# Ledger of designs, part 38: VHH binders against p0dx41

Target 1, 281 residues: p0dx41
Amino acid sequence: MASFIASDQDVKNFLTAPSMNDQEGIGFAYATDEAVLKALIPAPLKLMAPVVCGYVVHMGKPTFSAPYLEESLFALVSYKDKMMGAYPINLLLHGPGAESGVIAGREGAGIPKKLADDIELRRNDNSATATVERHGKTLLNVSWTAGELNDPSIMKQFAGQLALGKEAEMNSFFYKYDIDQHEDGTNHFSNVQLVATQLRSLADQVEPGNLSIQLESTDDDPFGELKVLKPLGAAWFHFDTSVMFNTLKLDEVDAATTMPKLLTGRYDRSFFNPKAATYII
Short names: E, the ipSAE of ESMFold2; O, the ipSAE of ESMFold2 at other seeds; V2, 0.75 times the mean of E and O plus 0.25 times the DockQ between their complexes.

## First folded at step 20 (VHH; framework vhh_5c3l_4)

Design o3 (at its last look DockQ between E and O 0.86; V2 from the best seeds 0.00; counts 0 for: pae E 3.2 > 2)
Fold by ESMFold2, look of step 20:
Structure o3 (fold): chain B 281 residues (1-281), chain A 127 residues (1-127)
Amino acid sequence: as target 1 above (281 residues)
Amino acid sequence: QVQLQESGGGLVQPGGSLRLSCAASGFTFSRYTMSWVRQAPGKGLEVVSDISSGGGSTYYADSVKGRFTISRDNAKNTLYLQMNSLKPEDTAVYYCAKHGRYYKYTGSKYVEEFDYRGPGTQVTVSS
């Protein structure tokens, strides 16, 4: 496009559903402090298990950008006991497509995306490692080794969630909001609402194994609050396709009780304290 | 030891067709994204096409879209490229390449995706 003005056809193309093709990486789960995890979950979502799930993946062929790497930590939640899915606490993106991925996710569904300083993902034979760095620390260091899960009793949860060769639908829950100004120049939150994005995904590789994981914190990304009490397992996986085909508006929610749980996944401490110290990027 | 062996190249007139094959051994073929890359005289390597490990996701360079088709047979450990409506600009050595599973970006400038490539097969499109 050689113009700041998009053509009518470009606008129509922009509105086409995005697809995440050729995704692969490490997925994992570990047990954490239930009270700490529950406190992070805004109403009306309900925590289903004292488990943090997460991944570090390469998004190889997204339809809307260049490739990028993505990390997430998420909880397993339900909405009114009738919809179940993921509630992502954070997502960190890195690579040539990462900026576009942050913009699309933030604007499209209120997804808590920030940019990482670095993400590395590597697989050798039957083992893999990933690291995620931001603001002077390695926030996440994760390893997978093919074989037995740390806790084999969770095998049916792992295997049943990603049926090999079969298309599966999954929900992810997010909160959207506006920031508006009063006439006196002060800001307020409005239109705070719970939404769900719906994904249709086709996994063609799922290789379970043993998890080794370490988390650290910075003031901006307090990953260490979600302590690893017990590693449960990991898998190397590949999704041939994954399509975001729907976004549902579920509820309007109270700003005062909800926004404190949303801001740190979307903003750094400089938004809360204008005198914040120098960042290391 | 990873081995990739291309075949099916040759001399073809403009508008003609060729089918390239790549026999793979020494690794679990079905676990890896595979590519066809080419090097025209005096040019660097160009990714022509790639295909995901299960075959469900493909990529084609703009210069070959609609004319070339990548496929794979995981039971036979073989990668294919069907090349139709060949043009003189398609003249190159064509390589079969195995993707690595190492992902790291340095300022988004370059990523080395390939662990190994074969010795290549020459495709020449000329009258």
Scores: ipSAE 0.227, ipTM 0.721, lowest interface PAE 3.2, mean pLDDT 87
Fold by ESMFold2 at other seeds, look of step 20:
Structure o3 (fold): chain B 281 residues (1-281), chain A 127 residues (1-127)
Amino acid sequence: as target 1 above (281 residues)
Amino acid sequence: QVQLQESGGGLVQPGGSLRLSCAASGFTFSRYTMSWVRQAPGKGLEVVSDISSGGGSTYYADSVKGRFTISRDNAKNTLYLQMNSLKPEDTAVYYCAKHGRYYKYTGSKYVEEFDYRGPGTQVTVSS
């Protein structure tokens, strides 16, 4: 019954709004160097705070793939002071659904997804840990312990963004682009544009707590550039449903000033210098 | 500590219905994915259905899809399985099972184990 040709029903199912249902894990925030973080944000987005947010979650019942684990680090940004949301700097995926998740996100909204070598997420009672490994290092090691935030002054902001029992809409900003080839074989970027994906999410668990976090870098994933100056807090959360219901095309942007800020979240050093690639088995 | 107690099994004719219940205690029920698993005579365990901690997403084995409905009442710490249009091949011991929250994959298979399962309730479908 398998075929290279999809049925009409398969095409219909392919086009349904993607949902990341039954997702849970550790969300966190920490203060970082403002100048460093601001430099990573392409125009016309503006950085709203010198804070890196992130998560490590299990996507338990995605509508587009088998389950998988996902890490992200993102900044809080605005578009023209009228739309606020997340600007993910990276996403790393691992597990049986990860390849499909990378393909879907890259093609659908230009989401900066790569595959991790390993992601582990575990919770025991009132504590949880997660690790993300790629290319010979643990890029992220994060722990949550239920209780007080590291900086209690952010409790209202933290709780307000993930209000229990009510759906919240949130924006995530990405840049899409084409790579076209000239007749002489060289490539150029075209149609570089800012988009926003819009999610409607229902959080039915949010358990605030203390953050412990360590970042490291490889040549391919310079997570350590986003230094942890002050851990602010973490939470264990569960989204019962999370539907990506809309994608907006917001702006066309200049390739020369934008693309340098996009490539490393999407490609490894081998794309820039093939002799730099090192694979250890 | 963790306690799971199934009830509602019995003998029923083909085409009939049963509703299984599972009373849970000793843990925060609303924080965990819960499953119904069954073991037919001489067979291994089969995951019949599971339901997310909030109740918003579910899984059904192909053999029961459209006939069985899983649900939960987090206020009463109770898991349910409504079984309609029962067939002789549904004959099994049905267990209520609690998931853990350890997520790690080896290849395409994640290392996840039910960390507790109840004693089960017998369902027999015969004429």
Scores: ipSAE 0.457, ipTM 0.818, lowest interface PAE 1.7, mean pLDDT 89
ESMFold2 (binder alone), look of step 20: mean pLDDT 81; pTM 0.805

Design o4 (at its last read DockQ between E and O 0.97; V2 from the best seeds 0.00; counts 0 for: pae E 2.3 > 2)
Fold by ESMFold2, fold request of step 22:
Structure o4 (fold): chain B 281 residues (1-281), chain A 127 residues (1-127)
Amino acid sequence: as target 1 above (281 residues)
Amino acid sequence: QVQLQESGGGLVQPGGSLRLSCAASGFTFSRYTMSWVRQAPGKGLEVVSDISSGGGSTYYADSVKGRFTISRDNAKNTLYLQMNSLKPEDTAVYYCAKHTRYYKYTGSTYVYEFDYRGPGTQVTVSS
């Protein structure tokens, strides 16, 4: 049944809307420098709080690939004070489905996905740890311990955001663009636009607790720019189902002011400076 | 201590149906993905199906898609496998298996997928 030529049915199946079912892992939030975080947010999105949110999750039953592990750091943003949601700064993927997940996300919605060298996520009873490794460093080391949040004053907002046993809708904002080649082989950006994906998720486990988190930088992944000024809290969560039910095209945006904020989440520095990389065979 | 006990196996004719059950105790059943795994005579273990902790998403091996249905009842701590249109190739010992929450891949290998399984129940499809 293998062929380089896809059947008509295969093409139809390829167009089916994706779902990210059976997701499980650590979600977290910490306070960071407002000016630094705000500078990373392209117009017309507005930063809503000087908080970095993130997760390390096992994607157990994605509809477009084998399972994989995923890390993300994201900001909380609004579009025109009407739509609120996540603006992911990066996503790193690892596991048998990771390559397909990167391709699907990059091509489908311009999602800032790269491959990690390793991701590990482990829960023992009432505690869990996760690590993300890329290019010689552990970029992220995060732990959750069930119990009180680091900052108990945010418990009301934390609890109100989670609708255990009920479906919740979430917006994620991305900038999608084309890279076109001129006849001489040089590149330019075109059709740079702000989009939102809308997910409907059912959280059947949410266990709040204490966050411990460390970030490191490499030249390719400058996680340390988003300093941990104050850990706020973490939770272990499971989304039994999570389906993308809508995609919105929100705005056309200026390439010159936008693309500098998009490239590092999608490309390594060797793309900008080939002499910055060492090749090992 | 984690305990898993399968039941519902037996002898059935080709084309027939059978429903397997797995009673679970010693852990919070609703927090874990659960699998049915089978071992045919002279062969290794095959993951037949799994179901998410909340029951909302499932996986099936190609050999059983459209014929088998996995389900769970978290209030009764019980995992089920409805097996329809049974074939002689489905003859195996069927095990209920509990997933870990330790997610690590070495290459494409899921290093710590399961930590416990039951003693199994025999399913024989023969005329």
Scores: ipSAE 0.556, ipTM 0.814, lowest interface PAE 1.8, mean pLDDT 89
Fold by ESMFold2 at other seeds, last read:
Structure o4 (fold): chain B 281 residues (1-281), chain A 127 residues (1-127)
Amino acid sequence: as target 1 above (281 residues)
Amino acid sequence: QVQLQESGGGLVQPGGSLRLSCAASGFTFSRYTMSWVRQAPGKGLEVVSDISSGGGSTYYADSVKGRFTISRDNAKNTLYLQMNSLKPEDTAVYYCAKHTRYYKYTGSTYVYEFDYRGPGTQVTVSS
């Protein structure tokens, strides 16, 4: 029977490692302004290349929610020149599992998740399109056409194709923090930490092709700041399984220099303009 | 042309077992999520189970969890449903269904989930 009191088994299941199984969609990469992208990367992460990567995927069998659609833009970064991986700048979610996915990701690993008003992903034979809409604009319109990459030589510099039929391990870097109240009701940030989540993923479809991409901005989601200087390529992919098997705490970081780079991906402008008695930033 | 043909239905007593099969042709079977969907007398369609294109992940409706097992053999282009501990409530026509790769939600509704299903196979559970 459902209850506001969870059973011991429910608590145990809540703590089980999440999997993002049966995900498929468009992955892409484009060149952008290096100085702009570098400025968005909090220390101690370092930008590896002036490239924005991203995806729009259907998350078909997540273990923590109903299915949903997810968009992300991320940078390629290193930690201390020895761990490399993705630093997601944003994630937007839509669909029946989206609210649960936002809550789980925000609370579990500080993942910069917000809800989109709509996401659509459609593959027609050897081409696919995706759109992401929020607050009155199409923030992202992306297309993949199977075949030639826009820039095959540059794409090879950043990585080979995903290995079909083999598990690959990948790092994603996030910043976690607490928002606590002082005795007088004002807020402060505490425990600002760099973490890495580690995923083990099995790709059973990877089909490279040509990228067409357009970005737009709203006040809440300034995607256009990451200008498309040159499309590099796209792929249709399917991960049959994808398991978050590890999380590492890497560093504590300075709140004053870090938090300005974290808030836009996690909150809308209403948090900064309308004031509340218990919370201002 | 997409072809889906179910088999393995029949009459069984409560507590019994059946194994359904679905032969698929006319598309690249290994690239698509596949489902078993059923329609009980006087009821609408219910998704019983689905399985990812590679076979690595599955979904089961609560009404069948622990009793039914979906599987696929991509080399044979065949989808399976092992049904154990059958109950009278499992009486239905069971259909094999092919998912699209057109992902769009309106609220909780998956607008374009399926584009083809087979003619179905009857499962009857009675004493």
Scores: ipSAE 0.562, ipTM 0.813, lowest interface PAE 1.7, mean pLDDT 89
ESMFold2, look of step 20: ipSAE 0.519; ipTM 0.825
ESMFold2 (binder alone), look of step 20: mean pLDDT 81; pTM 0.813
ESMFold2 at other seeds, look of step 20: ipSAE 0.545; ipTM 0.827
ESMFold2, fold request of step 22: ipSAE 0.410, 0.392; ipTM 0.767, 0.768
ESMFold2 (binder alone), fold request of step 22: mean pLDDT 81, 81, 80; pTM 0.803, 0.805, 0.804
ESMFold2 at other seeds, fold request of step 22: ipSAE 0.421, 0.559, 0.397; ipTM 0.786, 0.817, 0.766
ESMFold2, last read: ipSAE 0.515, 0.442, 0.433; ipTM 0.800, 0.782, 0.780
ESMFold2 (binder alone), last read: mean pLDDT 80, 80, 80; pTM 0.803, 0.803, 0.800
ESMFold2 at other seeds, last read: ipSAE 0.500, 0.400; ipTM 0.796, 0.770

Design o5 (at its last look DockQ between E and O 0.94; V2 from the best seeds 0.00; counts 0 for: pae E 2.1 > 2)
Fold by ESMFold2 at other seeds, look of step 20:
Structure o5 (fold): chain B 281 residues (1-281), chain A 127 residues (1-127)
Amino acid sequence: as target 1 above (281 residues)
Amino acid sequence: QVQLQESGGGLVQPGGSLRLSCAASGFTFSRYTMSWVRQAPGKGLEVVSDISTGGGSTYYADSVKGRFTISRDNAKNTLYLQMNSLKPEDTAVYYCAKHGRYYKYTGSTYTTEFDYRGPGTQVTVSS
């Protein structure tokens, strides 16, 4: 019988490490303004290239929820010149597992997840398209066409990151924090910390190709700040397995200098402006 | 042209075993998630199991979990379903189905979209 009280076995299952199995979709990269992107990266992470990477994927068999669709834009960063990986600027989720995915990611690792109003991903033969919609705009419209990358000079580096049939390990960097409420109801930030979540992924499909990408902004999701100066390339990929196998606590960081760079990936403008609670859709 | 052909069905007593196979052609088999679906007498279609392109992840309906095993051989373009500890309620026509690569939700509901299914094979579990 269902109950508000979870069983001991349910609690044990809740604590099991997550895996994002049977994941497929479009991955992409484009050049953007270096100064703009660098300004978004909180210390002590350092930007490695003036490139925005991203994806729109279907998470087919996550171990923690029903399936869902996910979008992300991320920067390539290093930690103290010794660890390299992704710094996600945003993630938008849609579908039956999306609510659970947002809760799990926000609570588990401080992942900047919000819900999209709609995500669509479609592949037809040797081309694919995806759209991400939120609050009256198509924030992201991306397509892949199998063949040459937009910038063929990066083909070797692009292909080397996604070697077929081999497990690859990747770091994703996030900032976790607490919001503590004062007795008078006002809030403050505490325990702001940099973490690295480590994934082991097995790619069994990687099909490089040409990227076409358009971004739009809303007041809640300023995707257009990350301007597409030059599309670099895209790929259709499938990860048979993608297992989160480790999380590392790296640094405690200053709230005053860090939190301004974290809030918009996690909250809408109504949190910042009480008059911004009405939408015309 | 997509072609799926199931085999291995038949009459079996409760507690028995059967192995279904599905020969696939007309598409790149290794690039698609595949399912077994069944239709019991007087019932609609039920997704029994599915398997990812590389075989690394699977889904099983609660009614068959622990008793059925899905597998695939991408070199032979063949999908399998090993059915053990069969029960009378497993009686159905079993179909091999190919998934599409179109993902869109209406609200919070997810439905699996199949491009094609085979003609099916009958499994009858009777004392």
Scores: ipSAE 0.447, ipTM 0.812, lowest interface PAE 1.8, mean pLDDT 88
Fold by ESMFold2, look of step 20:
Parts: structure tokens; sequence; C-alpha cells
Structure o5 (fold): chain B 281 residues (1-281), chain A 127 residues (1-127)
């Protein structure tokens, strides 16, 4: 019978590692302004390339929720020249499992997740399209067409991360923090730290092709700051399994210099200015 | 042209077993999630089980979990459903269905379209 008090078994199950199984969609990469992208990367992470990577995928069998759609834009970064991986700038989720995905990611690893108003992902034979909508704009419109990459030399640099038929491990970097209230009700940040999550994924489809991509901004989601200078390539992929099997605490960081780079991916303008532009509800 | 053809249905007693097969042609079978769906007399379609492209992840309806096993043989373009401990409530027409790759939600609804299904095979569980 349902209860507000969780059973011992429920608590045990809550603590298991999440899996994002049966995941498929469009992955892509494009060149952007190096100075702009570098400015978004909090210390001590360092930008590895002036490239924005991203995806729009359907999470078909997540272990913690109903299915959902997810978008992300991320940079390629290193930590102390020893660990390399993704630094997601944002993630937008939509669908029946999306609320659970936002809660799990925010609380578990400080993942910059918000809800989209709509995400569509469609593949016809050898081409696919995806759109992501939020607050009155199509923030991302991306297409993949099977065949030659826009720039085969640069796409090869990143294609090895999706090796077919074997498990690949990947680091993703996030900043966690607490928001505490003083006795007078004012807030402060504490415990700001860099973490890495480690995923183990098995790709059984990777179909490279040509990227077409358009970005748009709203006040809440300024995707257009990451200008598309040159499309590099896209791929349709399917992960049979994808497990977050480890999380590492890497560093404590200064709140004053770090938090300005974290808030937009996690909060809308209403948190900064209660008279900010109107929202469609 | 996409074709799906089920076989292996029939009349069985409660507690018995059946194995359904679905032969697929006209598409690259290994690239699609496949489902078994059923329709009991006077009822709508129910998704019984589905299986990912490589067979690495599966779904089972609560009513069949622990009793039914879905599998696929991508070399033979064939989907299977092993049905054990059959009950009268399992009586239905069972369909093999191919998932599409179009994902969109309107409002709070969750739907995944099947773009093709076969003609079905009858399973009847009675004494």
Amino acid sequence: as target 1 above (281 residues)
Amino acid sequence: QVQLQESGGGLVQPGGSLRLSCAASGFTFSRYTMSWVRQAPGKGLEVVSDISTGGGSTYYADSVKGRFTISRDNAKNTLYLQMNSLKPEDTAVYYCAKHGRYYKYTGSTYTTEFDYRGPGTQVTVSS
C-alpha cells in the first residue's frame, strides 16, 4: 500500500545508479567564438576546443521515470590536464518523465536542467530533424542527413567517443552548490564544488552525416550567444545502455566568481528581476 | 513494403505455455524497437512488451512480468514472445508491431506510435 513513509526496499532502490537506456537521436558539433565559449567555463575547467557539441534525444527506458526528450549544449573541457570530458551549459527536458529527470539531475549532481515547452524529434529513413521550444521561441532547430560530414577532419576528432559495439566511458563536469537562508530570510551560496559524473555507454548505431543548425535566443535561454560559425557534422546514434556509475568530488571553488556562470542554465530571469519580461503560461 | 507476420498462437489450458514468432521483412529489422501488443475481446490495445534494437533493454506490462519473455534474432529478422504460466486473462489477439522514430508530446500525454503491425495471431487460454 502507498505511504508517505518509504519502505527499506524503496530507500535501497532510490540509492541505485541511474541508467538512461534505449536512448536515440541526433548528436552534433559546430565551431563557435572561442573567447565567448571560454568565458562561460568556470575555473578550474579549461576549454579544449572552440566547439559546441550537443544533442536532442529520446530517453526511451530511463530507470527512474517515464520516457522523456532531452536537449543539451556542452563544451569539451579538461580538469588539470588529467581528466577530459563534457561541460554541459544547459539541458532542456520535455515529456512525461521530464519532471523526474530535472529533479534527479539537479539534486544528484547539480546538472543544469530546466523544462522545455516542447521538443520534437523525427527521423525519416536517412534524414532527421529536431526542434526545442521554450518561452515563445524555437531555441534550436537541427537536422541530420546521412552521408558526408560538413568538415570530415574535425568530426573525426570527436567520432571516436561513440565507438560502436563496445562500452565507452565519458566524464561530464558539473558544479554543485547549496542555497542556504539566514535567520532573516536572505539567501547565500555555500559548498560550491566541481564534480564529475562518469557514464558507461554502449552505442549500437552511429550514422554520421551533414549538420544543419539554427539557434535563437530568449531572455531566459540565450542560445544565440553560442554563434554557429561553422557546422562540423552530426550523427544519428542509439545507446542500448547508458549507466551513470560514479561521481567524483574534484574541487571546492569560489562562489563569487563561479555562481554568475551557473545561474542562467538553472534559473529564469524572474529570479534576478521580478519585473522581467512576460512569460507565456 | 514492410511486412510483419505472426505465428505460434493457439488454444492452451491455464498454466500452459506458447511461443509466438514474428517474421519481419521490407525494412532493416535490427534498427527498430519492436513490440508485442494484444487486444482482448471488447478491449483496446495493450502493449505487452517491447525490446530495444540490440536486445539490451526490455519493457513488460505488470500483468505479464515474470511470465513472458521477449527476445529477438536480428540475423533471422524475427521477434519472439515466450509466454509461460498462461491465464484466461491472457486470451487475446497478439500483434507484432514496429516502432516509429517520431517523438512528440502534446500537453502531458505520452504516446509512442507504432508505424506498422501484423495481422495478429489468436491466443486462447481455457479448459
Scores: ipSAE 0.408, ipTM 0.793, lowest interface PAE 2.1, mean pLDDT 88
ESMFold2 (binder alone), look of step 20: mean pLDDT 82; pTM 0.833

Design o6 (at its last look DockQ between E and O 0.91; V2 from the best seeds 0.00; counts 0 for: unsure alone 63.8 < 65)
Fold by ESMFold2 at other seeds, look of step 20:
Structure o6 (fold): chain B 281 residues (1-281), chain A 127 residues (1-127)
Amino acid sequence: as target 1 above (281 residues)
Amino acid sequence: QVQLQESGGGLVQPGGSLRLSCAASGFTFSRYTMSWVRQAPGKGLEVVSDISSGGGSTYYADSVKGRFTISRDNAKNTLYLQMNSLKPEDTAVYYCAKHERYYKYTGSTYTTEFDYRGPGTQVTVSS
């Protein structure tokens, strides 16, 4: 029977590690302005390369929701030269499972997730396209064409990150925080900390190719700040399984220097300016 | 030319078992999600089960969960459906379907597009 009260078994199932199985789509990389990208990376993470990586994928069989589409742009970063991985700048989700995906990621690991108005992903034999729309613009339009990378000199590093048939462990870095109220009702940030989530993923298809990519901005999603100076390459890929198997708490960090770099990936302008809340629905 | 050919249907008593097979050719089988879909008399198409391209993830409709098992052999380009504990309501034409790699969600409905299906095989469960 449906109830507001969850059963003991429901609670146990809720605590099970999430898997993002049967995901496929376009992964890509392009060169961008190093100073701009560095400025977005909160300490103590350090930028490893002036490259934006990203993807548009279909999450076909997530364990926590119905299927959904997801976009991300991320930087390659190091924690104290001892851990390397991805620092996602944004994630946009669309589809029947998207709301659950936003809630799970926000609460579980502080992942900068928002809902897109539309995401489309299509593969036509040896080419594929994807679009991401939010708040009146196409923020991302990306294409992959099977064949040579735009810059073939990076082929081994690009392809080596997705080794076929082997489980690969990957770090993703996020900042978690609480928003608490003072006794006078004003808000403050507390418990701001750097975490890493560790994923074990099995890529059973990786098809390299040529990248075409266009970015646009809205006030809420300034994707164009990460200018495409040089497309490097793309691939169509399929992860048969992807399981979050570990989470590490790495550092507590200063709210004043960190939070300005976190808010726009998680909140729209209406949180900062009451006049920005007007729109036609 | 994409070809899908189902086999293994027939007449069976309630509680019995059947194993359906689908031979695939004309495309790289291991790169596509595959489904079994069925059409019962007077009903529309229902997705019974699907399986990821690598075989590691599956979906089952609630009406068959625990009774049916989908599998694939990518080396043999063959999709399977093991059907146990069959019920009269499982009576339908069963189709093997190849999914299109096109993802777009509109409204509140989940839509899976497939671009080819076989001619189907009849399963009849009657006492």
Scores: ipSAE 0.523, ipTM 0.834, lowest interface PAE 1.6, mean pLDDT 89
Fold by ESMFold2, look of step 20:
Structure o6 (fold): chain B 281 residues (1-281), chain A 127 residues (1-127)
Amino acid sequence: as target 1 above (281 residues)
Amino acid sequence: QVQLQESGGGLVQPGGSLRLSCAASGFTFSRYTMSWVRQAPGKGLEVVSDISSGGGSTYYADSVKGRFTISRDNAKNTLYLQMNSLKPEDTAVYYCAKHERYYKYTGSTYTTEFDYRGPGTQVTVSS
């Protein structure tokens, strides 16, 4: 029978490496305002290009939950000019596994995950569409059509990322922190640190094509701040396996300069202004 | 157009084994997640197992885990289900099913989506 006390075997199983297997959907990239994007990147990460990348995917067989849909917008960054990868600005999840996915990501690596009200992803033949809805708006409306990229010049930049049938390792960077409470009930941040999760992924479908993308904002999710200046391209992809095999502690960082860049992707306005929303906290 | 044809069903004794096959045509087989689903007498459809397009990840219903093995041969456009340690409760019509690539969840219920299935093959486990 189930118990509030987990068995030793349950604890052992809990500690196994998580995998996001059978993952597929639309990946995309667009040019945005460099100054705006650069300002969002906490030190010591450095922006590599004035490009927002993102995806809307179905996580078909995660090892830690039921399936779910996930959206992300991320920047391409480097750590000390040697370690390169993604810095996700936000992730929105929806579906039967989404709550577990938010908890796992927030606790495991400080991943900026929130729940969407709805995510839809559909592919018909050589085209696909996705939408992400939260708090009364469609924050993201994206489509891919197989064929030529909007800006074919990016093919050389991303050609190595199209290797099919072979494992690729990728880094994602996140900031973790603690919230401690003073005697008077007020809080402060401690242990603010930069980490990298390392993923080993096996792609068996990558189909480049044309991107059409529209972003909107709500007070809780200001996606429109990352303006679409120029769509660059999209692809439909499938990762048969994608294992988070390592997490590295890279640096401790200054709370005062870092935390303002972390809160919006992780919390709604009700955390900052109790009267900004009517949601139960 | 899309064609799925199951084979390999039959009558077996409890504890026996069967291997189901599904020949696929009319679509690019290697691009799709494929499933085995079954319908026991007087019951609804149950997803027994599925396998990702590349074959690298699988799902099994708790009722068959450890006894059944799904596999695929993308070069031959064929899906397989190896069924061992068969029980009377495994008696059903078994269908090969092709998943659609349309994802939208209403509510929090776990569901599996597919757009085509074959005519099925009967598996009967009895003494």
Scores: ipSAE 0.479, ipTM 0.820, lowest interface PAE 1.8, mean pLDDT 89
ESMFold2 (binder alone), look of step 20: mean pLDDT 79; pTM 0.805

